# Designs tried in a protein design chat: VH-VL binders against Thymidylate kinase (dtmk-1). Part 22

Target 1, 218 residues: Thymidylate kinase (dtmk-1), of Caenorhabditis elegans (q22018)
Amino acid sequence: MATDQKRGLLIVFEGLDRSGKSTQAKRLVESINKKSTESGDASSSPSAVLQAFPDRSSSIGKLIDQYLRKEIDMDEHALHLLFSADRFSKNQMIRDNIAKGIDVICDRYCYSGVAYSLAKGLPEQWVRSSDVGLPKPDAVLFFDVSPEVAAQRGGFGEERLETATIQQKVAAVMPTLRDDAYWKTVNADGDLDSVEKNVFRIYENLDREKPFESLEKI
Below, E stands for the ipSAE of ESMFold2; O stands for the ipSAE of OpenDDE; V2 stands for 0.75 times the mean of E and O plus 0.25 times the DockQ between their complexes.

## First folded at step 7 (VH-VL)

Design s85 (from p2 with light chain Y91H; framework fv_benmelstobart; at its last look DockQ between E and O 0.88; V2 from the best seeds 0.00; counts 0 for: pae E 2.7 > 2)
Fold by ESMFold2, look of step 8:
Structure s85 (fold): chain C 218 residues (1-218), chain A 120 residues (1-120), chain B 107 residues (1-107)
Amino acid sequence: as target 1 above (218 residues)
Amino acid sequence: QITLKESGPTLVKPTQTLTLTCTVSGFSLSSYGVHWIRQPPGKALEWLGVIYSGGSTDYNAAFMSRLTITKDNSKNQVVLTMNNMDPVDTATYYCARKGYYGWGSYFDYWGQGTLVTVSS
Amino acid sequence: DIQMTQSPSSLSASVGDRVTITCKASQDIYDYVAWYQQKPGKAPKLLIYDASNLETGVPDRFSGSGYGTDFTFTISSLQPEDIATYFCQQHDNYPLTFGQGTKLEIK
């Protein structure tokens, strides 16, 4: 009798711009795949994959990218729904990978989408409803970084949603989305290697025995 | 300033139900879960359970048949209900907040505690 | 359940002394150990989490180390205000479990 494959984990990385979350998401995927090779897993498929949101290469994502680069303007409700549609376009890919035992590491998810739309003043109940039904993360790693450290990492203010005013409003909204049953806060002020070690320890302790679920609320 | 305060009866008869209220200030129950821990006289602390910021709960299996934790975010209150009290349940009961960073549940802020005596 | 075995049960030391307390877990808990100080009639106060991370506002004479099953808590130079009971807690898995404590007294 063969040992059944444990399901994959859906792990979401969230945080303000320049929190180091994207670097750490990439490092986690690399670490998981390296550990699989070292443990003798000779599978040709990876043990983890990275999914960034928005996916700027898709048709939906190209519209989002044009908005973010200030090339077009868009009604804020339409933009919110495009971000949500972009996430739902990956719904089946995520579920398929989880079922195959492949971890999915998301760089941003619905929490970013909700936080930015609330920061813009869109109606709360409407904003929170659009992503209901997406796969529920096994963990949300929230990268908390001081504004001073974030500013030193560069890139702030280049895109439409990176202004100080919007970032301040997003920071005020984000705590209202937290559920510490599966949100884990990472102190991102440390150096990249120390943060990486903390992230991997959190990953190692996640429970693959819990049922894989869909979000019922946000 | 972050505070937690336990309130409720200090004397309960065997078989009765204990109800304790934890009132919090300086943080939001929509952002932080609250745990209940007790300390029997002269013994180590015992973890009872948690209600998370999203409203779900986890209980210590040793108590789960008798234990309910609920909350009201708007009142800043977390309520512990424990049925069928016995003299062995005599302890100081604490509510505590999980630390903000890292893995697992360690407790950065505790209430002052309330001694509950179970006796005829 | 993960058992936390703490030693010694009591300890006498002089102001200025280096104090060491140990805690052993019944299974690998990585570095997921917290250390608390508890004064009589008071709630515990968090000193250290993740075996070695000092909580904000805790004096730097307190430190911790360890990984796996064996953990050490140290006060580098004992001060009069450090007289208390100290105990460890694993924060790796439920149910959360605590050591029995070490009563620290002044000679």
Scores: ipSAE 0.507, ipTM 0.797, lowest interface PAE 2.7, mean pLDDT 88
Fold by OpenDDE, look of step 8:
Structure s85 (fold): chain C 218 residues (1-218), chain A 120 residues (1-120), chain B 107 residues (1-107)
Amino acid sequence: as target 1 above (218 residues)
Amino acid sequence: QITLKESGPTLVKPTQTLTLTCTVSGFSLSSYGVHWIRQPPGKALEWLGVIYSGGSTDYNAAFMSRLTITKDNSKNQVVLTMNNMDPVDTATYYCARKGYYGWGSYFDYWGQGTLVTVSS
Amino acid sequence: DIQMTQSPSSLSASVGDRVTITCKASQDIYDYVAWYQQKPGKAPKLLIYDASNLETGVPDRFSGSGYGTDFTFTISSLQPEDIATYFCQQHDNYPLTFGQGTKLEIK
C-alpha cells in the first residue's frame, strides 16, 4: 500500500427485514465501483465489495440458511454462535480489503445477531461477547422503517425470523445497540432514490484517515 | 417526553473550575450523544464538545485543554468540567441531544440553559 | 473550522411577509445545515436539518434550501409568534459552528 493511500471503509447496513437495506447496500457498492471505473484511476478511486451476513453460500451460512428456511431446528445459542462464526469467517477478508483501500459494505453485521438473540431472551453479556474482535465499522447505517411501510413490501413471512412478533421485539432491541459515534439512522420510509442519496452522502463524508479498529464491545 | 436540564453553580470566580450537570429524561444516554453548547449574552452559539452514546468524546480544540465531559448512563447525567474559568467564559450553557436522523450533529432537544457568570 | 456567515444580522418585516435569511459556508458542506429559532430567554429550537428537512411539529411556513456553500432559510408568511433570532449551523464537521444569527422583528 502506497504511503499515501487511504484505507478502505467498513460500512454496515442494519435494520429490520424489508427495511430496504439490502437494496441500498447493493446500490452503494454499484455506485462506488461505477465512479471508480469512470475516473480511470483505480489507485485514486475507491472500489467496494458487498458482503451479506449470513453468507448463505458458505458452509456455515448454508446451515444457517437451513434453519431460516425452517428445514432444521437449532438451539438458540448454537444459532447465535453460528452467526458469529459466519462473520468471523470473513474477518480476514474484511481486513485485507480495508488494507488495500477497498470498501467493504456489509448487509447486516453483529448488531443484527445481537439484537435477534436478545429478542429471544438469551443472556445479554454472553450475546454481546461473541462478536468482540470483529472489525469495527466506520459507519453503521441503521435503516429505520415504519411498520406500515415495511408491511407493504413483499416477501415477508417466508423465513423463520420473518414474523411480526419477532420483528417487533428486534425493533425494540436494535436501537439499544446504537452508538452515535458511528451509527447513522436512515429514514427508510422514503423512495429508493431519496434513500440512496442519503446513503451516498453519508458515505462521502466518512473519514478514511481514522485508525481501523476492532470491536472491543458490542 | 424528552427533556434535558442543566444544573450547577451560576457564579464562578476567575481561575476556578466550572462543573455543570445535564440530567436527561425520556431517552437513554446509551443511545444518544449529548453535546454542550454555550452562548455569551447577545452573541452566537459556540459548540464546546460531545460525549457520544458509546462514551467517546470530542472537544472543540479551543477548549480541549481545559474541558472534560463525562457521563453516567445509569443516572442519566452528563457532566461538563471546565477549568480555569475567565470572565470571557460568561455565557448561558446548554446541553443538547444529537438529532436522530442523518449525518453529523444537529440538535433536536435542548436544555433550558443555565447562565454562568464568571466574576471576582 | 468551517465558518458560517449569516445575513442579514437583523431584519424587520410585516405580518404575512416572506422572510429570507441566508447562510454561507466557508467550504462545501453538502446539505448539512440546520436552522434554529431562538426566542428571548429560551433555548434554540430546531426548525430545519439537512438544509431542507422540516423538523416534526414545525409549521410548514418554514423551509430551507441550498447545497454546497449557499443556504437559504425562508418563512413564507411571517406570523407574530415568529419574532426571534434565527441561527444556521453546519453539522458536517467538527467543530460544529453556527452563524451569527438574524434578529427578526415585526413591524
Scores: ipSAE 0.304, ipTM 0.782, lowest interface PAE 2.3, mean pLDDT 92
Fold by ESMFold2-Fast, scan of step 7:
Structure s85 (fold): chain C 218 residues (1-218), chain A 120 residues (1-120), chain B 107 residues (1-107)
Amino acid sequence: as target 1 above (218 residues)
Amino acid sequence: QITLKESGPTLVKPTQTLTLTCTVSGFSLSSYGVHWIRQPPGKALEWLGVIYSGGSTDYNAAFMSRLTITKDNSKNQVVLTMNNMDPVDTATYYCARKGYYGWGSYFDYWGQGTLVTVSS
Amino acid sequence: DIQMTQSPSSLSASVGDRVTITCKASQDIYDYVAWYQQKPGKAPKLLIYDASNLETGVPDRFSGSGYGTDFTFTISSLQPEDIATYFCQQHDNYPLTFGQGTKLEIK
């Protein structure tokens, strides 16, 4: 009869700049794919792909990239919708990979979009509406880093949304988006290897038997 | 200060419905889930269920058919409703806040507990 | 359901003694174990989560260790205020389950 194949997982990495989330997202993808190869046959174990948002290489993402590099200005409502459009442009790709048993690891998702727009003072109800219908993550790994540790890692002031002021406002807003049914808070003040082991334990413990859902609210 | 406080104590007759209210202060129900746990006299703690910050719930399968947890974020209140009470349900009932870090649920702050006695 | 078997059921020790309590899970739960202290007539108090992470404000004489199925809770130097019942709890999977408790008495 039919082979029993399990679905892929959608895992989202969120946190402030310099929290180490991008490094850990890449490490998780590499670890999953390495274990898949080491199992003897790559098809016998889950594989993973990395999807960073915004996707700066797409048509939509190139426009976002110009804004982030301070090359253009635009209305903040238009920018918010552009970020949502960027995510929806990957909607079918995410669903197809999950159906094929491929794990999708997202570096930022709708939660970053909502948090940054709320930090800028845009209307809450409107901001929370534009990403409804996106695939619902099996887990959001929120990387909690102390302000002192983040400051030591440097890099603020490089791009439009990387200033200390906007990061502090986002830090106040992000916790209000937390749904602790599927958000898992990772202490990101630790060394890289300890954080990686914690991330992988969370990944291994996720339930592939649960129905894959869409976001009804954010 | 972070506090949780259960309503009661209360006396419930067999087959009646129990309603307990947990009032929280020092944190937002929109950011933290709240669990209900009970402890029969002289026995171990027993987990009943949770309402998460986003409003979804999970229940212990042993109680799922008769247990409902609801909340009102604006009132800072979580409500436990349990139908068809039996003398074996006599216990101290606690509400507790879901811990912030890591996987799963552990409880970083607890209410003082309220005694629920089920007798005729 | 994940069974948490705690031992011993009761323990008597002198002030200054090292006290050890153990907890065994019926299946692999990684390091997802919490430990609580409960004094008579009071609610439990969180001491440790993720097997070894000490909760803020908890004295450093309390410690935990373990991974997989076997977990240990230790008080390095027993103080009079430590008289209480101690419970382990797995936080790996629902339903959440607790050990039966260890009643600690000072002799």
Scores: ipSAE 0.742, ipTM 0.882, lowest interface PAE 1.5, mean pLDDT 90
ESMFold2 (binder alone), look of step 8: mean pLDDT 92; pTM 0.932

Design s89 (from p2 with light chain N93E; framework fv_benmelstobart)
Fold by ESMFold2-Fast, scan of step 7:
Structure s89 (fold): chain C 218 residues (1-218), chain A 120 residues (1-120), chain B 107 residues (1-107)
Amino acid sequence: as target 1 above (218 residues)
Amino acid sequence: QITLKESGPTLVKPTQTLTLTCTVSGFSLSSYGVHWIRQPPGKALEWLGVIYSGGSTDYNAAFMSRLTITKDNSKNQVVLTMNNMDPVDTATYYCARKGYYGWGSYFDYWGQGTLVTVSS
Amino acid sequence: DIQMTQSPSSLSASVGDRVTITCKASQDIYDYVAWYQQKPGKAPKLLIYDASNLETGVPDRFSGSGYGTDFTFTISSLQPEDIATYFCQQYDEYPLTFGQGTKLEIK
């Protein structure tokens, strides 16, 4: 069915730790909202919102946060479903914003969840099934950073999923999740401003007239 | 080494269906989309369509009614099927790998091409 | 459909010359243009993507520039092996479209 209004876009930022994806996600939201303000829009509502996954401030996210901080242990299947539950808890918020013409920029999404669970050795078909039915991104911006450049951007953290071993396994798995129909690879080895320009270029060419769909598969 | 190779009939009669296979090596079809492009003798390149790593497709509207692209990741093969061939469809047919950066709708590696002649 | 117009259609140059080919899009395509080299009887080879990015393994004498509707491809110091037809391609919109090509010959 045709819609009369231009819808918002769902854009997902994926990449390894220290790829600069979180910085670029914030910069994109700021750029979109600045343009909305400059247009003289009297509305105080932003034109874009940022949603990080996991949302560590929610009830579900607080439990995930405890696991990541090593305060609790959890069966890996239960944890995987908890990460999926965290994403589905935002499902209606995402759809409502898109319907209102508000862009939703996600810092990580189901692809991170699947990649980390596969890196831990959980069964592939099962891992890929739990996020079916989530809103389908208009684009996944995958931040590709060389190991040399990544090493210059901060140190390794103390959290459970921040070890060199798990990051190496995730680096091998994440590219296998790519659907290049809507995954766009950003060369993240550049300076912040150069990367921001490339991100915005991808953003402004996304087609708002396409139907907003749900994920039929990962 | 990354390679793509087209195979199939080199002669097709008018109204028949053309089936071409592209066999890839050195990369996974689960990670890269593959395009089909053709070039009539002495003329410009003409884009036909793409099958993405996830299995979805996009086609040039001029060919959409008679063109199908499918793949089998386990066999490393992409198949182009074009119905109702006409002498004007005589061309060298290429498969090519979708580019990696940005939108990626450029072609970083090409097969050698296969000349398909359509005549009675 | 977006039309890509190349000029010149053909040119002859000497080894060591600077060679310039232009490509004009019928509408704004940002920097979504690629350049290919095609030698007789061979498949095209990618040289440039995103208007100015040199593909890995391509000699640095090849360069590209432009944004919007006007794009330029340059060979800074022509070599004998550069005899070929060169094509531009836009990828802002489907269907993907190519220029008609520029045939380069060495004197």
Scores: ipSAE 0.600, ipTM 0.836, lowest interface PAE 2.1, mean pLDDT 89

Design s93 (from p2 with light chain L96W; framework fv_benmelstobart)
Fold by ESMFold2-Fast, scan of step 7:
Structure s93 (fold): chain C 218 residues (1-218), chain A 120 residues (1-120), chain B 107 residues (1-107)
Amino acid sequence: as target 1 above (218 residues)
Amino acid sequence: QITLKESGPTLVKPTQTLTLTCTVSGFSLSSYGVHWIRQPPGKALEWLGVIYSGGSTDYNAAFMSRLTITKDNSKNQVVLTMNNMDPVDTATYYCARKGYYGWGSYFDYWGQGTLVTVSS
Amino acid sequence: DIQMTQSPSSLSASVGDRVTITCKASQDIYDYVAWYQQKPGKAPKLLIYDASNLETGVPDRFSGSGYGTDFTFTISSLQPEDIATYFCQQYDNYPWTFGQGTKLEIK
């Protein structure tokens, strides 16, 4: 386990729809908390928390949710800033948890925000500027799923950003955001248990003694 | 077709600085990091360092004080600079691309290698 | 640093033989092992990653196994073109380290 002298880790899960990233994010949080519970010194508190972006339950997230459900329309620049504002609304909570030794696992982060906005044709320099200063992840786990495997997982795709056209454009843009210093690619074509083991191996090898940084660029 | 190719001097005198260039094709340096690895004749491979796609670097502690890796994405080139060369630095020098999956670095494509001899 | 010890350092085998090479790590490295083939005068080529995963385009006669400290690389039926030096690499902890290599020759 992490001690009070060690910081928490910020780990971001990214990938296209049907990659299994949300399931794996939940499983990682559960695995970390189970190990914490089995230790006498860990007490009853969880040692990891899950933060999904957008947070559809917040004031900002409710507006984003309405857009995604096609209940409202808005200027794409305004939407981009709302997605960025949603992330910054959690900035201090993330930093506080990290300082307390609590791991923060994010289902999507700024990389999704930038990739979707670039896929829609918004100006690159402007799009990349709004999330500068957010906490820098210790790792981005990019869930790479083959198109054939994604198709057989079926599922529903009724929301505005869930169309094949947008997903194809995002798939082309997302690799341009990759920094392999901290982006780790997970083969998401495997069964749930095999993918979970790979995720946990990556998690166990992250360095808690490295300085916790802010994003200088995206 | 993915390729990496090392170029630079094949002979270096003791105390001189070595500069090697790795030219890549078939992939973008904006998307993949490039590592430098060397092999002295008849000895094990030695990892030297890396420049990641985002521009940050990591070096083997044994070489950190005299090693610099830089790149120019527009030229498709990665440059290794190593100061104060010694005869024990005689080796074949490789550049290689990080493998796609996983936490650590394994190498999916390697350059042909260039033999650098350090001698007076 | 993690030490990777290969055995044997060299071996001779006949076409069609099953060939086995081993690597021992000085500490637990899970399955973070890659295997490479290097033919004389050529660049190394990745064959296996994560101890047992075959790289795309590599013939299925090549296989790997192991976990923790003991790893095995196998060629199920040796072909003439398989004559090369083979080496393992760990990528559990910095710096990445390699075995000394095993030179494979035909009898």
Scores: ipSAE 0.626, ipTM 0.825, lowest interface PAE 2.1, mean pLDDT 89

## First folded at step 8 (VH-VL; framework fv_benmelstobart)

Design q1 (from p2 with heavy chain S105D, light chain Y91H; at its last look DockQ between E and O 0.90; V2 from the best seeds 0.00; counts 0 for: pae O 2.9 > 2)
Fold by ESMFold2, look of step 8:
Structure q1 (fold): chain C 218 residues (1-218), chain A 120 residues (1-120), chain B 107 residues (1-107)
Amino acid sequence: as target 1 above (218 residues)
Amino acid sequence: QITLKESGPTLVKPTQTLTLTCTVSGFSLSSYGVHWIRQPPGKALEWLGVIYSGGSTDYNAAFMSRLTITKDNSKNQVVLTMNNMDPVDTATYYCARKGYYGWGDYFDYWGQGTLVTVSS
Amino acid sequence: DIQMTQSPSSLSASVGDRVTITCKASQDIYDYVAWYQQKPGKAPKLLIYDASNLETGVPDRFSGSGYGTDFTFTISSLQPEDIATYFCQQHDNYPLTFGQGTKLEIK
C-alpha cells in the first residue's frame, strides 16, 4: 500500500425502491475510477468498488434471496439477523479497502435493514442494536424521490419487500434513522445527469482526514 | 408550524457564562440538526456551531474553547453554553434548522433571536 | 476561512426596478451559496440555496445565479415589501461564513 496514500471513503446509498440510487451508485464508482485514470493514477487496483447489500451470491445472501423471491418463509427476527449477518460478512473487506485508499460505495446498508424491520413492528431497541460495530459511513446519501417520479421510472417487482404498502411504511420510518452529521439528502426528482453531478459534488467535499470509525448507535 | 425560539438572559457580566435555550416545535430534533448563529450589532452574522440530529457537534474553531452545545430530544430543547463572556460577544443570538437537501448547512427556519448584552 | 465579499453595502432603488447584488467567495465553493432576506427586527429568511434554487413559498421575482467564486442575486421587479438587508452565505465548508449584507431601501 502507498506510504502517503489517504484512506478510502465509505459511502452508503439509501432510498426507496425506484429512487435511482442503484444507477447513481454505479455512476459514482465509474466517475471515481475514470477521474483517477485521468489524474495519472495508473494503479492496477480500482480507486472505488461497489458493494450491494444483500450480497445474493454468498451463502447468507442465497438464503435471503430465496426469502425475497417467496421460495421460503422465515421468522421476521431471523430475517433481520440474516440481513445484519450479510453486512458483517463484508466487515473486514470494507475495512481493508478503506485502509488501502479504495472508496467503498454501498448500495443499501444497515439503515435499510433497520427501516424494514421497524416498519414490520419489531422491537425498536433490538432492531437498532444488531448492526452496531459495522464501519461508520463517511456519508449516507439518501435519495428522496416523489412517488410520481418513482412510478414513472419503472414498475415495482414481485419480491416480498417491493410492495407499495411496505414502501410507505419504510418512508415513514426513515426519518427516525437520519443523522444529518453524515446523512446527505439528494433530491432525486431531477434527470439522471443532474442528480449524478450533485452526487459527485457531495463526494468531492467529503473529508478523508477524519478518523475512520465504527458505528456506536443507529 | 415549524418554530424555533431562543430564551435566556438578556444581560450578562464580563467573565460570566451565557446559557441560551432553543425550544423547537413542528419538527423532531432526532431528524434535524440545529445551529447557533449570532449577529453583533451592525456586523455580519457569525456561525458558532451545530448539534446534529444524532447528537454529535461541530464548532467554529474561533469559539470552540469556550462553546458547548447540548440537547434534550424529549424536551425539544437545544442549549448553547458560552464561557467567559466579553463585551465583544454582545450580539443577537439565533438558533436555526439545517436545510433538508444537499451539501453543507444552510438554514431554512430561524428563531426570532435574542439580544444578549455583555456589560458591567 | 472562506471570505464572502458582498457588493454593494447599500442600495436605493425605485419600485419596479431590477436590483442586483453580488457576492464573491475567496475560493471555489461550487454553487454552495444561500441568500437571505432580513427585515428590521426580524430573523433572516431563506430565499435561495445552491446559488439558484428558490425556496418554497418565495416569490419568483427573486433569483440567483453563479458558480465558482462569483454569485449574483436579483430582484426582477422591486416591491415595497422588499425593503430589507440581504446576505449571502457559503455552505461549502466550515466555518460557515456570511457576507456583510446589502441594505436595500426604496427611493
Scores: ipSAE 0.599, ipTM 0.823, lowest interface PAE 1.9, mean pLDDT 89
Fold by OpenDDE, look of step 8:
Structure q1 (fold): chain C 218 residues (1-218), chain A 120 residues (1-120), chain B 107 residues (1-107)
Amino acid sequence: as target 1 above (218 residues)
Amino acid sequence: QITLKESGPTLVKPTQTLTLTCTVSGFSLSSYGVHWIRQPPGKALEWLGVIYSGGSTDYNAAFMSRLTITKDNSKNQVVLTMNNMDPVDTATYYCARKGYYGWGDYFDYWGQGTLVTVSS
Amino acid sequence: DIQMTQSPSSLSASVGDRVTITCKASQDIYDYVAWYQQKPGKAPKLLIYDASNLETGVPDRFSGSGYGTDFTFTISSLQPEDIATYFCQQHDNYPLTFGQGTKLEIK
C-alpha cells in the first residue's frame, strides 16, 4: 500500500426487521462502487463489499438459517454463539479488506446479536463478551423506524424472530448498546432516496485516518 | 421530561480550577453524549468538549491542555474540570445533550447555564 | 477550524414580516448546520438541524435551507415571541463552531 493510501471503513447497519437497513446497505455499496468505477482511478476512490450477518450461505449461517426458518430448534446459548462464530468467521476478510482500502458494509453486526440474546433473557455479561475482539466499526448506522411504518412493509412474520413481541423487546434493548461516539441514528421512516442521501452523507464524513481498532467491549 | 442542570461555584479566582457538574434527568448518560459549551457575556457560543455515551471524550484544542470531562452514569452526572482559570474565561457555562439524529453533534437539550465569574 | 460567518448581526422587523438570516461556512460542510434561538437570559433552543430539519415541537414558520457553504434561516411570519438572538452552528467537524449571532428585534 502506498504510504498515502487510506484504509477502508467498516460500516455497520443495525436496526429492527423491516427498518430498511438491508436495502440501504446494498445501495450504499452500489453507490460507492459506482463512483469508484466512474473515477477511473481505483487507487483514489474507495470500493466496497457487502457482508450480511448471518451469512446464510456459510456452513454456520446455514445452521442459523435453519433455526430462523423454524426447521430446527436450538438452545439460545448455542444460537448466540453461532451468531458470534458467524461474525468471527469473517474477521480476517474484514480486516484484509480494510487494510486494502476497501470499505466493508455490514448488514447487521454484533449489536443485533447482543440485543436479541438480551431480549431473550440471557446473562448480560456473557452475551456481551462473545463478540469482543471483532473489528470495531467506524460507524454504526442505526435505522430507527416507527412501528407504524414498519408494519406497512411486507415480509414480516416468516422467520422465528419476526414477531411483534420479540421485535419490541429488541427495540427496547438496542438503544442500551449505543455509543454515540460512532453510532449514528438514521430516521428510517423516510422514503428510500431521502434515507439513502442521509446514509451517504454520513459515509462521506467518516474519518479514514483514525486507527482501525478491535472491539474491547460491547 | 429531559433536563440538564449545571451546578458549581459561580466565582473562581485566577489560576484556580473550575469544577462544574451537569446533572441530567429523563435520559441515560449511557445512551447520550453530553457537551459543554460556554458563552461570554454578550458574545457567541464556544464549544469546549464532549463526553460520549461510551465514555470517550473530545476537546476543543484551545482548551485541551486544561480541560477534563468525566462522567458517572449511575449518578447521571457529567463533570467539567478546567484548570488555570483567567478572567477571560468568565462566561455562562452550559451542558447540552447531543442530538439524536443524523451526523455530527448538535444540541437538542440544554441546561439553563451557570454564570462563572473569574475575578481576584 | 470551520468559521461560521453569520449575517446580519442585528435585525429589526415588524410582526408578520419574513425574516432571513444567513450563515456562511469557511468550507463545504454539506448540510450539517443547526440553528438555535436564544432568548435573553435563557439557554439556546434548537430549531433546525441538518440545515433544514425542523426540530420536534418547533413552529413551522421556522425553516432552514442551504448546502455547502451558504445557509439560510427563515421566519416566514415574525411573531412577537420570536424576539431573540439566533445562532447557526456547524456540526460537520470538530471543533464545533457557532456563528456570531443575529439579534432580532420587533419594531
Scores: ipSAE 0.189, ipTM 0.749, lowest interface PAE 2.9, mean pLDDT 92
ESMFold2 (binder alone), look of step 8: mean pLDDT 92; pTM 0.935

